VHH binders against TBC1 domain family member whacked (wkd). Designs and how they scored, part 4

Target 1, 363 residues: TBC1 domain family member whacked (wkd), of Drosophila melanogaster (Fruit fly) (q9vgl8)
Amino acid sequence: MATAPRSLDTISLCSTVSSCPDRNGFYGGFQRTDKPKEPLSKAQIIAREKKWLYMIDNWSIYMSKNYKKIRDRCRKGIPKSVRPKAWFYLSGAYLLKKKNPNVYNELLEKPGNPTTIEEIKKDKHRQFPFHEMFLDEQKVGQIELFNVLKAYSIYNPKVGFCQAQAPIAAFLLMHLPAEDAFWVFVSVCDVYLQDYFIPGLEVIQNDAGILEGLLKKTCPPVYRHLQKHKVEPLLYMTDWFLCAMTRTLPWETLLRVWDCFLAEGIRVIFKVALVIIGASLSRHKVRKTCTGLCETLAVLRSPEEHIVEEEFIINNMMRLNLRVEDFQIEHTRQKARRAKQKAQQEAESSGSGNGHRRNMPTL

## First folded at step 3 (VHH)

Design pa22 (from p7 with G106A; framework vhh_7pa5_2)
Fold by ESMFold2-Fast, scan of step 3:
Structure pa22 (fold): chain B 363 residues (1-363), chain A 121 residues (1-121)
Amino acid sequence: as target 1 above (363 residues)
Amino acid sequence: QVQLVESGGGMVQPGGSLRLSCAASGFTFSSYYMSWVRRAPGKGPEWVSTISGSGDYTSYADSVKGRFTISRDNAKNTLYLQMNSLKPEDTALYYCAKSDYEEWFASLDYWGQGTQVTVSS
């Protein structure tokens, strides 16, 4: 098989495409699935669908008194037929839409910030370039994508637009009508990925330190390898976190991860990242071939197919069993590290002020 | 030549305790994550607990958290599972398992023969 990288960042625009889409609308690319998997019997699928529909019909009760059941069902995977409705409820978008009738349409009628609108238009990268909704500029998906991003930039002017938002909005539009997709997108950007897209990328920089500390705990040899070769987390984790894995994972895995992400939040993205890093670099034989920064990044950028398979990711993510306390400990350590770095920078800066130069002895 | 031999199973009343042991040979024990996996009658295998090679990282299934403690003695090449507050639902064959990755828990490439734990009154 071709050894070409499977990362969306390195997919050639000249890649060959099939004459017909797969069941998910993909004509090509690494998210196209030519082998539909039905690991569950029809009876099991129907039973899970009925449980989800009942849970949604009684959503406020489950959210307030039995959130564990929602979480456990998300971890098993949401049936394809109910996934869009489930995501709409999990995200709280159903309440946002109900509270804000006609707001989406009102936002679309506004001109917006001219600079932000031009930035949205300047993004020449086609999101999911092999998907039927986004194959060319004439497709309805491209129009809806522009509309969702424009509407959000007006809804939250503190953020405006960040290029990493585009694949998230496109992904949601593959599952939901534009207005519903917009309200899920608002929740994802404002709640799940709170402050990630604000200029300066301060939150992702802080979370890089948290990821590093969690990796030191879960896989010390991999942590030591990354330290030895000066592989800073932002070099490999930025796309994973800012895009919520939408540019990284095969389609079936991405759906399963988002089922969990909407139930449990950003901790899911951390756990998936730890599985990818750990599984990719855990074997001494692999680390031995990674003689430096570039070789290590190549492995992390293009993980082996079996590592990003849905059951592998979900089962290993579950087995990490990281507690809220583990994240709190790393937040505390990262705060201490930043305080030390600030003190060192201030010491270096204050040392440059030589106020005694004029008092040198004159012979 | 990889060998895992479990022991310490038996019959115990609800609320009782048991300590399982696994004697490992044929590989560098301290370099591998080790796990306990159980299989109840009529059910598939259920992961119970994992410990890192150094012992500084442990994880537990929700069903056993707070009741079971995994530990290891690298000098003796032995893995342990201390089981407290045992319930009838803990009745199963318990397997010692070695990770397929050095210093990581991705998959389990070798399982022992198992030791039977029966919790009944």
Scores: ipSAE 0.011, ipTM 0.454, lowest interface PAE 9.4, mean pLDDT 83

Design pa24 (from p7 with G53W; framework vhh_7pa5_2)
Fold by ESMFold2-Fast, scan of step 3:
Structure pa24 (fold): chain B 363 residues (1-363), chain A 121 residues (1-121)
Amino acid sequence: as target 1 above (363 residues)
Amino acid sequence: QVQLVESGGGMVQPGGSLRLSCAASGFTFSSYYMSWVRRAPGKGPEWVSTISWSGDYTSYADSVKGRFTISRDNAKNTLYLQMNSLKPEDTALYYCAKSDYEEWFGSLDYWGQGTQVTVSS
């Protein structure tokens, strides 16, 4: 997986980049270059556009009585022309904006927390520097990115600002006007990635355990390999989850994943992670070359191009037999494991416990 | 050379049952995820079910959940699909398919010739 250049030597990197952006607005491409796929026919695109416009016109009915149809349409990919409006509706941002007229502008007029504002300023210039919207400090995208992150830090002071939020906000601004992007961003941070960005990162630590348990179920040989070499999930999955894949996937794959993410939530990020991990390390020959932690992390940080292609990711994600209940079970198991460990530690500190493992009988 | 040969199709009344079999050869069957895919008259291919290389993990299309059961016998290099409570909508050519990756879902890289299932009164 390649990231957009983010370094103190940005001027040197810019001198080697093409002067023209690609069709998605990027100079030199976005992360890993996707393999070309056969485009949908004009007739298919028009048909899908009409289906989406009809669903949006009847949104409350589809949300309440036919959500499966929304999910299925998202899995097929949302047409480029309707994607911004679809994301605005899928996220619930249309309701947030309607209930809060002028709130975004009111937040922008407030000074904010000085420490938080300085943190945003330090990180702002690093987000997608080779996209035409963010290429320099004078581009409207850089101003809008600062505004969205500032507004959110005031809107939810419990979170304030986390560096991982910047790629998400920048990504949304590539699709939506600033105020609309702000309300989608609010929904993503407060609902989809609830409590992820609170200082201490407790939720992501818990989700690392959930991912590990799901991997044990879906690909036991890979799970055993990671355990053998002490490859803890937080070493490879943190950016995937905190940034909702925005720093990880090629552009076309990222759009398809977000189409699904906004319909089905964090479960999509888990499924994508499982596909990347499983496909990257499933073959014994590959695992044999990964003699330790560093070699394994190298594979996970740079999966083969075909693994991160849109159809590969979406088709494999859809074929995972992971029900909502499976995530709930794993969440409960992770809570129980942490509670047991905490209780044992507290028992030791109270002077009445010993924290020692009981001997197991053997036959 | 990978070969997948389906059998067990036929005509059945709504509510009836059929068991499809797929005899696999030319690859290490026990190392690959296997799938059933169907093609209804006038429609494109629809994925039906997948089973892991070990048999411990299975997945089903929403249209067949609770009615179909996928299974495998690695000693016999054979994949099965038990189809219960068949509906006219299940009428299709049923294909056995192999995943492209060992020990993972992957994309489907080989399909059999198919076996016809017709559900009508």
Scores: ipSAE 0.048, ipTM 0.573, lowest interface PAE 7.0, mean pLDDT 83

Design pa3 (from p7 with F105Y L108F; framework vhh_7pa5_2)
Fold by ESMFold2-Fast, scan of step 3:
Structure pa3 (fold): chain B 363 residues (1-363), chain A 121 residues (1-121)
Amino acid sequence: as target 1 above (363 residues)
Amino acid sequence: QVQLVESGGGMVQPGGSLRLSCAASGFTFSSYYMSWVRRAPGKGPEWVSTISGSGDYTSYADSVKGRFTISRDNAKNTLYLQMNSLKPEDTALYYCAKSDYEEWYGSFDYWGQGTQVTVSS
């Protein structure tokens, strides 16, 4: 079977563009949904909405004494009507905005770094090109996207701008007014994806090693396949982690994953990645067709539709037998490994030639 | 041709124990993750526990962790659920479920008819 593209980079190649938007504002693309799924009755939806509004009204109590209830309700999926407010509270953005009155507007008045501003201008047009907010360069969404990314680059000059931030900011703007979206975005970049976007991408390199270690534990045959064909994690997992799945997952799945991500953090992205890898390559028949690096990457970059369906991802993620300790062990191990590799590279580059040094062959 | 037949349900008092069995046929049992799923009266299905084809990996819902133990006998094509410290909230019809993927969690493509567990005094 031909693999259909699932990346935002290839939306125009795999989607029919409609003359009217779907219920979520998509004219086309892999995130457009033509057949709405409503597995819950109206009464069940209303009941879940009331529970969420009550939790938000009592947020500090739930966060400090009953976080498990927040987590469990996020895993069930947040009702569409309360999701923006829930995300605003889950991320802690409500406190950030309260402590920083008018700061967003002050940042927008500043000129910013000219090089960074030019980079933002080049990337904003690539985000959700079939969504009504971003379809046209003159749409307010494009202006808001530029503003959020500009404001953040000034707010955190250590990061400035990283291309992977653009789809995250655009995604948040689909759910929240610009200033609220900005503070959620600040929390995502500075807390959830802490240090991910600092030049050099050291944290994602460490997390690639963590993912490999977890895969060795959860999917030994798949781990061996990737090692045999030298399929380095950064070749397939970089967009998944840096963009928090915004360029990878169908719309309803992405919303469910973000409900969990804002409650449980980066651990959710690891679990989703393990589900995609395991489900895509677990079957021996599929691995047989993946004779090398290119064939394996094609499978991982374009997973089958059923693998990225919301219930499949959420249920498989919950069934992974991974404890907090498993992540801690791998984090410690990979941090030590990366430090040793860095020390070795520095030792090699600091070497001095002398009359007894062996000559290296010319290649 | 896939068949899953549950047994071992019954009535038990709070704090009691029950052992459920599921006899599987029509597929290579050792190649598939197997799960227990329950449905309480008026509720949707709740996943309880999963075990890998080899039996080396197990996972449990928070509500049953520390009280239930999933196991399998691949020579007998049989899945087990040992239920200890049973609570009234464990009252449900318990289903044996087969993963749709070889050697992975997947979705459930086949379920048995279920075995009733009632926990009451």
Scores: ipSAE 0.013, ipTM 0.443, lowest interface PAE 7.8, mean pLDDT 84

Design pa7 (from p7 with E102P E103D; framework vhh_7pa5_2)
Fold by ESMFold2-Fast, scan of step 3:
Structure pa7 (fold): chain B 363 residues (1-363), chain A 121 residues (1-121)
Amino acid sequence: as target 1 above (363 residues)
Amino acid sequence: QVQLVESGGGMVQPGGSLRLSCAASGFTFSSYYMSWVRRAPGKGPEWVSTISGSGDYTSYADSVKGRFTISRDNAKNTLYLQMNSLKPEDTALYYCAKSDYPDWFGSLDYWGQGTQVTVSS
């Protein structure tokens, strides 16, 4: 069913392997880090923790009257100790769980679709192979990953299972107990990445066009280079968007991006993508060495280490002067372009038309 | 033709304050991120602070957080750096720099002659 290309760089995880896990539970791979954590003093960390706990205790008030403070605190980075609870609240999962008591357990008792269950079983082994939760098939993480994906496939049968969902579910399970992770996962799939995982991957094809339109506005020389060499966005951005950067970014950068993503939605993934593309290809000297499709893709699939460092990504993402209206304009333009393209395709074929994507919440 | 002209440097005692200014011309000032970069004698350039085109986003090097404030006046095409609680370690030539592309930090382009800040007893 999947016609869109997926990331082919999964084999590049083989680097340093250690007998001791890092502070985040990684024995090896590109997401393992031996770097000191953030330079904040213990007093500064405690102060930020207290502010987050107070905000969560008064969540409805902040959501209705002071969402800007929630957003700003997410941009600074959520303290490690509070992050799981903050993500649970930011995603709205706390309301989903409260309104659906025992639903997760009820879903687990159902047999599910046999074909979908087989697909999940084949993919679970590929998620974070160097992380302590997923090293062994009998580890609780592997069991919980199967349960979350099975439950979701029954909860939303229109999707069933898409391979891109597995790293998202595994990532959430590194932070949350299984039932809480499930409700955050439901929110991510149904709200943040709405309709992304429906068979045919139509939404990501539209979003590829939106990304190109935003790139034309923010970095025209890079946009022209990609057009000249026919570098289609689906060749480099599909995994970034479908997996919400979980297979792409170093661990600390990924956490900071997800802090922002849960507060501000898919616009964050677009902004991160624009930073990676722009920083990788904005220099004329670099574009001169990228004489074709393959050379350009090599740069985009393996950005320089400094480009994916947390402060570089967050600072440059915040520097993008893109308003909600800019995304809405590009969304409208791409819907029109794809509708016209489909009408031309149907001139030589017989088939039904295509639907439309729903509204984008600022969440 | 892009021009950036720094001013406001001088000699101050430790704990003193100075306000630097940068007059910009030759580009749409309000569309570009602007930065302050300094170079101490015998050392390489050190990024100090950045401000977005709108002024809504600011960032600071850890060495100056809580002491320095970056701001801009888009109507006057002028960038500012308010420096408080100055230390001998802040002694440097201070340069105004613009980002190479609108609405994005990117690489910094055009560095003027700088303005000298000397903090000594």
Scores: ipSAE 0.000, ipTM 0.145, lowest interface PAE 14.6, mean pLDDT 82

